# Miniprotein binders against p81326, part 46

Target 1, 226 residues: p81326
Amino acid sequence: MLHFGGFIMEINHISKILEKEREEYIRNKVEEYLKQGFSKDDAVNKANQSWRTYIGHRIQDVIYNLLKKFLKDSGLKVTTDKALNNRNLPEELDKVKRLIAINYGEYLFLPDADVIVYKVENNDIKIIAIISVKNSFRERRFETTYWKLKLKESPVTSHIKVFLATPDKDNEISYKCPNGKPKKMRIILEYELDGIYFLKEDFEETEKAKHFGKIVEDIIEISKKL

## First folded at step 21 (miniprotein)

Design W153
Fold by OpenDDE base, fold request of step 22:
Structure W153 (fold): chain B 226 residues (1-226), chain A 83 residues (1-83)
Amino acid sequence: as target 1 above (226 residues)
Amino acid sequence: SEEEKKIEELLLKAIKLMFEALSLLDKGDYEEAIKKLEEAVKLLEEALKIAKELGNERLIKRVEQLLKDAKEMIEEIKEKLEE
């Protein structure tokens, strides 16, 4: 039995749980947009777009909280890019923010870092991993890969593991070669990233492509090497 | 079976509440988190009863684990509130 089995494995149902809220959410948003003066068709389209954003945030929140919970006993800390988007950061988070920054010459920018795992050791911050959460791969399919490659370019950030977590509802990256046809996105993401973690059971498991339930153990193991 | 469907419905509701509880904990809303978890426990206990009646060992084990997790979370929060 996976040491972190049980509750964390129930993340497999997150998509189903959230889907139950969709109808009501869409209805409410459509009404809101109609009141704003949009046409019915525009209101529906906007509501659907809003839903996609909303469920993405909800999934990210669940992942964040699960990691926070299950990494706590290991002494590892978890934050988010949203938490770092503050003018008045505690010293610890300010250090975290600086340690994930990517240099673009005159500018420093943060990678997309939905969840950031770090440790504090002897008053030093060490960034362990960044988890990007993707609900779908319809847009910006290789954005996470871009950030991984950018982080790899600097000795300051090259050690940071970049993981992708996804329910992959549309089976865009669940299998490498379904029906003998290579899924380009799966192959590239698996190759470039440090790992892909699925919030479901129906996927092709590999050394890098695992169930989300394994992410805690993997992160802990990585942390021991830093 | 209809009973299995009922168990799954109860589980989904309980799991939702547990995820919501974690979010509430992150926000510092401990009291509301406990309420959500207590509700989850009730749902899980009902699910467990049905699972036992069915003799489905897999479901029993799954529900028992979730119950354990939910109860543990409640205790952890209570301990924190007493400090």
Scores: ipSAE 0.814, ipTM 0.924, lowest interface PAE 0.6, mean pLDDT 93
Fold by OpenDDE base, fold request of step 22:
Structure W153 (fold): chain B 226 residues (1-226), chain A 83 residues (1-83)
Amino acid sequence: as target 1 above (226 residues)
Amino acid sequence: SEEEKKIEELLLKAIKLMFEALSLLDKGDYEEAIKKLEEAVKLLEEALKIAKELGNERLIKRVEQLLKDAKEMIEEIKEKLEE
């Protein structure tokens, strides 16, 4: 088992690293919004919202780059939904886009796919996994589950694994039954998804709920069966 | 200890730089990526020195691994630039 140890395990510190930037970021954004004519209270609220969006993108970017790095030697490729939202796509990415599309009758739509892992064999593309990155579960808690269920409905996409990656700072899904009380969101997400990967050590480990450090090996193993 | 806290601070800074370097690589900014990694190496070397002085084997091992990773990343980029 190629334990991709060392650097990938340091992802546990991503939240702490980003939190150090928060004070300066908030200060600068508040000043910006005040200059735009917002009240102090509105400026603070907008700055906090901007911060949540910003850190979400930063975490997603780190996950993307780590997967890209550690999957490279296996011949697996990584892209994002953002990269697919271009009018002029290379042929390879255009094929990837088509292979993850969900049919709604007259329309095709893409699932939320923060990271897409695929392989190219003899000019054929096979989609291996979609990784959804969630920093918090305040909104759209079961959106990833929706996309998993939709992907299962088509023989074209039913094989695609859907994973959730999260630091889960607020411990919303880290444990199934803390203090004897079932956490509905953890139970449902673990049941419906192919796996949950935590960017921290303090969580209840199960067959499907693992540390992020295991995701590379898991993806490689899945790729060999396709 | 105060020294252990300092080591952790150095590590967090170095790790940040390493993540930033990966992002720069993805964008094709190889020169800036190398600069970030070189800075990370300097921080990690300082952390290693302190860890050795403390005799903390766990921290020594962790820092040595990160140093190895950072140096390997630099070499990989340099090889790519020569191609």
Scores: ipSAE 0.813, ipTM 0.924, lowest interface PAE 0.6, mean pLDDT 93
Fold by ESMFold2, fold request of step 22:
Structure W153 (fold): chain B 226 residues (1-226), chain A 83 residues (1-83)
Amino acid sequence: as target 1 above (226 residues)
Amino acid sequence: SEEEKKIEELLLKAIKLMFEALSLLDKGDYEEAIKKLEEAVKLLEEALKIAKELGNERLIKRVEQLLKDAKEMIEEIKEKLEE
């Protein structure tokens, strides 16, 4: 299939690549926190929290850059929530920001969308998809489904596909019925979202739960229907 | 085996370098991105040699595709430099 296989599939090894950095990272962070006056126990806990944030940012960066590379020849553009929060926002990105904003009466808020895919046609901007990148599901486990629901409430945003990308290293959502019992989080996420894209080889594949390498093909197909 | 462990080490390092090159490209650091990709190519060429010695056809195809991808990225970045 188009743009399926090759370099993009190597994201399935991202957790192993990052794990090789862990020991040095943790050592350096523990030393940093000890110098700030934290106890050894607190320094270790803070270092581990810092590590989880670091790998989240690293995975987001890889996803952003892979999508930018593999979607460019299809006329699709990619941006990030960080770029949309810059104080000096170009007009194009300001329009992207307004097109995904959710109205809460007196307030406008952006959904928690790490990567945004859009196209520009005849001065018209069309948001294709947002991708939420989750390294684990111990916190804010259903946030992505909440944002999908909110986007569905307006005819301006109801077409936007909401995807989840995850290594799911701890198998929190990798299987629908582990031990014969439905896994609530996997079932609800798959039901409510437009797709779950795993950054690993071993998981239960369905029409909505796929290898990340399929995401380019899916986004291109969706963009042609809009 | 020792050979299989070596190939995996070479591939993971090469893939990491390719991801880093994409990040550098996004920042406009074209010369550094090329350097990362050239290092990745060297690692992939060594991995290919070992894969051929093992006779693992699936692994050979994977490494050959990665080599093609890395070299194509180098050419794309060189074109951006000359613009």
Scores: ipSAE 0.808, ipTM 0.922, lowest interface PAE 0.8, mean pLDDT 90
Fold by OpenDDE base, look of step 21:
Structure W153 (fold): chain B 226 residues (1-226), chain A 83 residues (1-83)
Amino acid sequence: as target 1 above (226 residues)
Amino acid sequence: SEEEKKIEELLLKAIKLMFEALSLLDKGDYEEAIKKLEEAVKLLEEALKIAKELGNERLIKRVEQLLKDAKEMIEEIKEKLEE
């Protein structure tokens, strides 16, 4: 039994680990942009933007790999939206892609699906969950909620659980009513999504808002009911 | 304490290496993944030594668990390479 307890809990330190790389990353990117002919101010701004994208991808990658590792013994498979953005997909991934597609009449589009968990039984694929990974909520605050609602509209996708995983470094959604003031974003996300998983310890825990360490168990339990 | 800070620094380095190893595994870079994990083990062993000297049971337990995880990961990869 893969004791889920030790290594997965160390995800709490991911933000601190990555922050140590920031200074060097920014320095290198600034130099690169200066060589491209940008002003110092523009170079710094571009470097900071690049860092935000970079750190987001790094966190997503860690979450993906952890889920892949800890769900393996349960026979569950994990993929990413990036893996689905290929013209020539293996049959299995092509099916996965089709099973998460949202109908817009003449067009099918994919939701934002940073991590996708699915199972294969008797050559049939069942999508279990989509995990959206957000480092910050400065932009596109309710995008994940939109996709959850869209998935719910079709009997093909209505069963798919949508989770949010975040370190929430700036405490944007860690608490519902800090200082007696409701946090609109936390309340709405918790209401609309199937769960929020924090990569930290300092948050208000509820039935839907949990530590990331519980996500593996929750996914396994959901998979048994499908 | 200064010693506790050193332990934490060692742990953060080891954890980073372990996460990187997982990414390498996903890409099929098994040999490099093992190297990173072996380095992580060395760091964790050093951390464990210091933690034991301090008598900090919490840190000892944490480090021991990570050591176990890292070693298990190495063995899993080795088994795949022999297949």
Scores: ipSAE 0.803, ipTM 0.917, lowest interface PAE 0.6, mean pLDDT 93
Fold by ESMFold2, fold request of step 22:
Structure W153 (fold): chain B 226 residues (1-226), chain A 83 residues (1-83)
Amino acid sequence: as target 1 above (226 residues)
Amino acid sequence: SEEEKKIEELLLKAIKLMFEALSLLDKGDYEEAIKKLEEAVKLLEEALKIAKELGNERLIKRVEQLLKDAKEMIEEIKEKLEE
């Protein structure tokens, strides 16, 4: 028997844990790219881009596994967009994919959803929540809000909660009005999304901006209403 | 203090091992997951000893909860191996 309150809160240290790997990772990647013939400047830029991708996958994997473990006893299941893009998709996951897809006329696309929470009752699948994991907001700053708005446009997907999970190491959205000036990105993300869950201790907590450790309780409460 | 910094390093390493164990469990690598968790337990036991020497009640309770969590994960995985 595992209790989700203690261990799940330790995700607040994920950035410190991963940062200890950064210098060696970058050094090894730069050396690899230099051996491929790239200039020093190009090799450094490519190594930094590689690091950002690597970190994103590491954080997403931790979130996925924590949710999978702590939601299991509540009858809730968890999958990822990577799993939904598999060519030989099991019937259950094929239904999950169809239930979150957005119609653009001739084209059908999945929203940017790193982790998807759903339940199965009497062979019916109900999508509970989509969690977008973002390490940085330097690009595609409002992508998650766009997908929330698109999901709200259809009766099939309008109930789906859209959450953002982020370490926000650089404090890009941690506070609403630092130094008395409103941070547009924090204010808009908090207004439009169903919740922002921080993977760190120090941020401005509100009804929608919370420690990640609260996400399990929140998802369970939402699932009871479906 | 120096002791508090040492506890933090032990905790970060143990937490990292626990995250890795969950990833291994998801992949079905049960024996490796248990190995990672057993390593985490040893680090947490060392951290608990230092926390008790400091008399830091908040830190003691945090480490005790992590130890409980890690040991429960080990038992769950062992039960899956026996089935």
Scores: ipSAE 0.799, ipTM 0.918, lowest interface PAE 0.8, mean pLDDT 89
Fold by ESMFold2, look of step 21:
Structure W153 (fold): chain B 226 residues (1-226), chain A 83 residues (1-83)
Amino acid sequence: as target 1 above (226 residues)
Amino acid sequence: SEEEKKIEELLLKAIKLMFEALSLLDKGDYEEAIKKLEEAVKLLEEALKIAKELGNERLIKRVEQLLKDAKEMIEEIKEKLEE
């Protein structure tokens, strides 16, 4: 896996693959909302919001399944925040949930951790990395950075790597200085996070900003240190 | 070119099928996953033929690797069915 080409790199085409579904998806959703009694303008607005949510879930599912496949032989396990929110939680996943929870006085909350990578050794669970999957940065631009800072505040969670995975279709963070002007969002995200992994071919690659295909090698290397 | 557009269409469709197969495998739908992968293999074999006609060594290598990956996934799923 040191030179990880092949199938995992094809995630760079995920936005193009999914975009072909958009027109039919939006048409169907507008019809559904119109039948519920919404105005045309509201139905279109809701359909577009639904599309953004749908795309986020689709991309997260692909990332989860690719990581599960390519980390399996290294003894690493992968789960999702959705799986951790189930009431009937297996013991192993309940431990994963407890190990990433953030304390807010009388309340415990999970960070925004779409995909979680961990290992199990002698019934002991070690959280290796949390991957936040973002399709767009129009809202909560620095949410992932916030969770990294919170995890760093405790010695029991400070080792957890926090990654951002994004297609960044609209080039919101693809380049550090697109017209000779620093892009604040890209600079801060790259500085504060442990890595940014792009689901596309065209972006400014750096030590921390990489193709998604590199994430498997990075996670395996990190796991050897724990 | 027209040939390059055909290869892109074939590859995107095959890649989508491979992603779908991984999702099906995770859900335990092994026979459906194999069906998706077999369809992807057929599309990749067609893409390989066109890539060889173009003489594009980089494309040939990419498609051959995807074919290898898809066939390995089929083998992996068949092993799970035997367990």
Scores: ipSAE 0.792, ipTM 0.913, lowest interface PAE 0.8, mean pLDDT 89

Design W154
Fold by OpenDDE base, fold request of step 22:
Structure W154 (fold): chain B 226 residues (1-226), chain A 83 residues (1-83)
Amino acid sequence: as target 1 above (226 residues)
Amino acid sequence: SEEEKKIEELLLKAIKLMFEALSLADKGDYEEAIKKLEEAVKLLEEALKIAKELGNEELIKRVEQLLKDVKQMIEEIKEKLEE
């Protein structure tokens, strides 16, 4: 088993690294919004919202690049929903897009798929996994679960593994039963999803809840069974 | 210790640069990616020096591994530039 240690484990520090940028980012955004004519309170609120969006994109980008790097030697390919959101796609990506589409009768829609892992064999594309990246669980707590269930409903997509990757900075899903009280969100997400991968050390490990460092090996193993 | 904190700060800066370099390389900006990685090497070398002075074997091992990783990343990107 290829133990992908070293650099991938340093993802544990991503939240701390990005948090160092927060003060300057917020200050600059507040100034920008004040110049636009917003009140001080509104400017602060808008700046904080902007930061949440920004940090989410940064974490997603890091995860994307790490997966792309560490899966390359296995012959697996990585893309994003953003890359698929184009009118003119290369043939390969157009096929990927079609293979993750969910049928709603008259319409096809794509699931939220921050990162998509697939393989190409003999010009055939097989989707292996979708990774949803979530920095916080303030909104849309079970959206990833919804997409997993929808993908499971079709024989075309039922084989696709759906993983959640999160730093879970606020410990919303790090433990199943902290202080003797069950964490509903952790229990449901772990039950419904194929895996949860933490970008930190402080969490309750289970068969499905693992450190992010395990995701590469897990994906490679899944790919061999398809 | 203060020295251990300094090492951690250097490591965090180096790791940040490594993540940024991957993003740049993905976008085809290989030259800028290499510059960031070279800066990361300098930071890690400084961290290694301090770790050796402290005699902290765990930190030495961690920094040496990161140095290996960053140098490998540089070589991989250089190969792409030559294509």
Scores: ipSAE 0.814, ipTM 0.925, lowest interface PAE 0.6, mean pLDDT 93
Fold by ESMFold2, fold request of step 22:
Structure W154 (fold): chain B 226 residues (1-226), chain A 83 residues (1-83)
Amino acid sequence: as target 1 above (226 residues)
Amino acid sequence: SEEEKKIEELLLKAIKLMFEALSLADKGDYEEAIKKLEEAVKLLEEALKIAKELGNEELIKRVEQLLKDVKQMIEEIKEKLEE
């Protein structure tokens, strides 16, 4: 990390950087939906929904590319749930997919695993960590916790670390007791997950709640124990 | 101050270009990635000039480190392009 220590820390500005795109994005999407025949009110609502999806993908892409770059020299590989959903998977990625899948009888489903870190040793693939990237917690407050608990149910997946990465723009989980009142979501997420990594400067740091820049060092240390 | 606001805008634009270049390089679009990084260098050089005029040691060090990072990224991508 010594070579790029400054650059990775700049991810703390990602929300500010991307928010500048919002006005133009919304305007262009409204025009697109109006041409498709939607009313103006419907076009605006659809454009706002489209923005939320777009910004989430943008943050996920940045996280993926940073992790890929900074973990490469430690012999660690990085992939995404999107890559794992392609029909013609390379054998390596097919194995990664099978190693994180949750069994629901005749169905196999992938956990909410936006970014996956793994290593290959002695012809074996070992899943190190799954990172869930959340821009907002309004509609999926504890889904990452659910997947951690499901992974703990099997000896083949119980070692997998489950991390949450978030800018937490609206301060939904940034502090344990804002204004003296315990924030249930922050407390439960921190208790159940292996780590929360913030893409901003202003939050309450703990052993599990850290700046995103620390995630590389943490993943490398975990990989040495497996 | 107005100068400090200008530096922050230049830095944010440069950092965005650096993120975009990583994404482009991952997709194999090396020439476009280099173009983005070269523009980031121009923005960072402008930010460095202003930081030096202000005498702000912390900003100078931050911008110099980012310039070093961007130039190393350009070198690495050029090696991949020439393979």
Scores: ipSAE 0.709, ipTM 0.887, lowest interface PAE 1.1, mean pLDDT 89
Fold by OpenDDE base, look of step 21:
Parts: structure tokens; sequence; C-alpha cells
Structure W154 (fold): chain B 226 residues (1-226), chain A 83 residues (1-83)
């Protein structure tokens, strides 16, 4: 068991840690937008929007770094869609980019791939998993599902596991049937995706819905079967 | 208790620094990463002291594990600096 079991569990506190920064961040952004000539109301709205983007990137970065660290000893590599968005890619990353591309006839497009896990064996690259990171589900609720379905349509990409990682702060998908009412989003995401990993303890655990602490082991196991 | 709240505050600060250090190390800013981790060690040591005074075994174990993790992270980054 990789000795970092304690630290990875502390990811449960990431939302709380980042929330402490919110007040100062919002204040600074509001001031910035006011200086740009926006009204107070517009400045506040823009600041809140900026915060949502910012916090999403911060959570993604933490997940990326944790996966990179904990998968290193297994020989697995981790990259991001941001790293692939370059005109001059190293050969390895260029191959990774091509291996996750989705065919739309005359065009190839990349799925949303916040984190990409792959291995290199005998100069061949195998994509293992794509992890989508969502802080909230207010927008684009089934986008990850769309990409999973598209990846399944090609023998080149059909083997790629697609996971969702989320703190689910608002409990949008933490439970399947709270108060006896089905949460369609949880049910559909769990059905279509290969797994959902929660950055929290308070959720309904199933075969596919697990704590984030299990993702490393799951990825390693999948990698052995490829 | 007030002491437990203090411990939690120290832990959250330390954890934040640890996450930031990982990001810095990924970018090659090893020296700054180490500085953050060293600060995290100090915070965790303070938390451990308070936890021991309270006799809270669960918190003691949690803090001790984090101390182990942060020290290991420091060593790993130091090894990269020597390369």
Amino acid sequence: as target 1 above (226 residues)
Amino acid sequence: SEEEKKIEELLLKAIKLMFEALSLADKGDYEEAIKKLEEAVKLLEEALKIAKELGNEELIKRVEQLLKDVKQMIEEIKEKLEE
C-alpha cells in the first residue's frame, strides 16, 4: 500500500480549504472589474463566474498532481488536456493526443479530458483512463457521458475508461434516491461512466461510485489488463 | 473544543501547503516547494503537540501520518534537486 494513504484522504478537505480563499478572491476581482468600468452588479457577477472557473482549475490541479504522484511507481504517466493544447508537442504527447481523438468524418476532435492516464510499453502508448473533474453540475451535466459514448464508437478508443471525480458539494449526485426520489443525474452518470469518485465521505457507495482514494488502485488494475 | 478547532485549522493550513508544494514541484520550482513543505512540518508539529496534550488518539494518528507524508515528499523533491 503506497504510504500516502493519509494524504490522499485529506482531499476531502479541498473544498473547505479553497472556500476560505473565496472572500478575498471575490473582493479582489470585484475591485478589478470596477476599475475596468463595470457596474457593481456586473462586477460581482463576473467575479463569481471567475471564482467558479478558478476553483474548478484548482481542484483539477490537485487531482492531477495526486494521480501523477501515486501512479508514478506503477510506471503510469499522467497528462492534461491543457498540456496537449500545444502546437509543438513532444512525440509522446502527440501520440497521446491522437489516441484520444474522436472521429467526426472530416474532422478529429478531442474529448474533454481534464486528466489523462497512459502507459508506454515498447514505444507504444496505451491510453488507460480519462478523468473528468467537476466541481458542480450546474452546467453541462452529461457532457462527460457524451464523450464516453463517443469514445466507445471506435475500436481505437473503446477501451478507454472514463471516470468522473467530484467533491459534489451540493449533493447533486451523492445519493441515488434521496427521500425516495430518483436522482436521474446520479443514475445516468453511474450507468454510462466507468466510475464516479467522490472527494468526500458523505455519499452512497456502489460498485461504480467510490471514494477518490480508490481511484489509484482501480487505474492500476485496469492498466494490468491492457 | 477550542483546542480541537486549533488543530483542525493547523491541519487545513498544512494540507493546503502540501497541495501547493506538489504543484510547484511539478513545475520545477523545487526550492519553493520545499519551503512550503517545511512550513507544513512546523504546523503539523504544533498540531501534534496539542493533540498529545488533549490525549486524542485519533488526531495524533492523523497528524503523525501527515508528518510522515510531508517528510517523504521533502525527501523526494530533494532527490530531484540533486539530479
Scores: ipSAE 0.774, ipTM 0.905, lowest interface PAE 0.6, mean pLDDT 93
Fold by OpenDDE base, fold request of step 22:
Structure W154 (fold): chain B 226 residues (1-226), chain A 83 residues (1-83)
Amino acid sequence: as target 1 above (226 residues)
Amino acid sequence: SEEEKKIEELLLKAIKLMFEALSLADKGDYEEAIKKLEEAVKLLEEALKIAKELGNEELIKRVEQLLKDVKQMIEEIKEKLEE
């Protein structure tokens, strides 16, 4: 068992690390928006919104880099939806982009794919997994499940695993039935997705709900079956 | 304890630097990545010293593992610079 312990487990601290930057970030953004002519109240609100977006991107970046690092020795490759939005894609990434596309009749659209894991064998590309990164579940709670279901509808994409990675700071999906009350979002996400990976220790572990530290091994195992 | 808090602060700072270094390396900024990792090593070495003084075996093990990881990261980036 490749116990990817150690550094990857330190992802548990990412939220705390980033929170230390919040005060300075907000202050600077408020100042920026004030200079742009916004009122103090508007500037504060915009700064807070900017922070939420910023933190989401930072967490996604960390996850991307960790996966890239720890999957490298297995020969697996990692990219992002952002990288795929380029007009001038190398052949490999252009193929990756096409292999995750969802058919809507006259149109092809890409699922939300924060991180994409794939392998290249004999010039053939196989998509292994898509990881959606969610810092909070305030908005778009079931967007990831929609994409999973859409990917299942085509034989081209039906094999692609869809995972959710989250710190779940507000404990919205950490437990299935806290105090005897079912958490609808946890239950549905766990049912529809191939896995949920938590960037923290305090959660209810199940077959599909695991610590992020297990994602590398899980992806490697999936890749061997593809 | 105050010493444990200090260790945790050092660890968080080191971990932050390690994450940042990975991002920098991904972007091809290897020199800056190495600089951050070298700073992380210093922080972790200090943390290790304090942990040993406290006799906290769990913290010692954790810090030693991180030191191993960060040194390996430095080596990997250096290899890329030579290519």
Scores: ipSAE 0.815, ipTM 0.926, lowest interface PAE 0.5, mean pLDDT 93
Fold by ESMFold2, fold request of step 22:
Structure W154 (fold): chain B 226 residues (1-226), chain A 83 residues (1-83)
Amino acid sequence: as target 1 above (226 residues)
Amino acid sequence: SEEEKKIEELLLKAIKLMFEALSLADKGDYEEAIKKLEEAVKLLEEALKIAKELGNEELIKRVEQLLKDVKQMIEEIKEKLEE
């Protein structure tokens, strides 16, 4: 009945859009690092690392702005872990930070959330979900699962849904049993997380593994129960 | 087909501009956001013309929805700019 198609579904093309920038980005960064005195091999390695960071931030920014746009009429607010780490934090965001922080003895840390969805009712804040954005799974393959398990340990944070959003360009988690063999990473991520939202068309859809365009209605439905 | 490849290129460029405009608007750069969206409208109108020449009903509906979305984004940002 309600149709969340159109612009939000176009995020399925984000990898193709961003890949067109890669060649020029790498070339410019290599030249920049060479000017700074790095060897060619070091400059190339640094440029590729810079690219991975850049593309991750670009995808996070797109997700943040899409969620902000499509959730605003439902009374839901969106922030980022970067915003929560700023020195001059507004009172509302300071409350969000305190409600999601995890205690490690004398230290407090935010989970790697990337994007955080919450609501405000009568000066009361309820965190609905966090979305971790992963471009690839070469390193920290189960980082998002770690944060889900940590949030589950406290009754204050156990209600928080933990979602993974990924283009999964290299099909690292797109299918549960390719060629009849269980893919450990996909199986564990789907089991432990509350949802995986793909930024592409070709993947095995399940009750927990969905197109990103469905995340808005999922978050709205969850928020009505909290 | 060559025409379908051209439509895809136009759509990808327009979608990129729409993402950039949302980021600009979030930072308060409303005039630049509108400029990006107006460029996206022109690209989508060209894509729609080609889609109609092909008679591709699915593609026509997709581009028409994107045009509606971009125009709504422009109106919302213009309202913010006047504040």
Scores: ipSAE 0.778, ipTM 0.912, lowest interface PAE 0.9, mean pLDDT 89
Fold by ESMFold2, look of step 21:
Structure W154 (fold): chain B 226 residues (1-226), chain A 83 residues (1-83)
Amino acid sequence: as target 1 above (226 residues)
Amino acid sequence: SEEEKKIEELLLKAIKLMFEALSLADKGDYEEAIKKLEEAVKLLEEALKIAKELGNEELIKRVEQLLKDVKQMIEEIKEKLEE
């Protein structure tokens, strides 16, 4: 039985945990790039780019493992887009891959899906939700909403819930503007997506914008309706 | 306070170890995962002691729940190790 309010809620501190690693990580990467012959300026820029990639993978891995742990007893399975890109896919995962594909006429593409939740009933696979993990909204701010809109276009994929999971370190969508009006980016994301799950303690909570720890309960409830 | 900063540091380190242990267990590195979780237990026990000295009931409840969670994780991984 899942105990709500415990370990899963501690993901709210993921940014603090990772930030403590940044100084040492950057120092080590700069040294590595300098040994490869890059200038100091290039080495610093490359180290910062490496850091952003690293924290993205770390957060996705944490989300994947937390969901895998806390959804197991509910008969729900979890995979990742990385796992689906392996050449030697088990039959079950090959079916998952085909079920999330988006049809562009002669071509089939996968949505940008960091973590995928599905269930297996009588050898049939039903995709429940896709969780997109975003650290920052500096680039590709609306990619997740694009994929939600594409999934809605087909009766085969229109049931798939699309969630955004984010630490929102720079508070780009966490709070209203000082004048009390909601931020435009927050309005669009909250309108278009099925839910926003924050990986931090403090933000404006709404029906669709919740602490990440609530995602397990929400996914289980959705799965009962499918 | 200084005590609150120490508890936060202990908790963040313990939580990091718990996340790493889940990742290790997913890769089949069960013994290393258990080692990280046992270290997390020690950190959480230290944090609990300080929280009790402060009389912070909310913090005590949080740390006690984390200790329960990490001990359950150890038991689950030990079961997989012996399969």
Scores: ipSAE 0.806, ipTM 0.923, lowest interface PAE 0.7, mean pLDDT 89

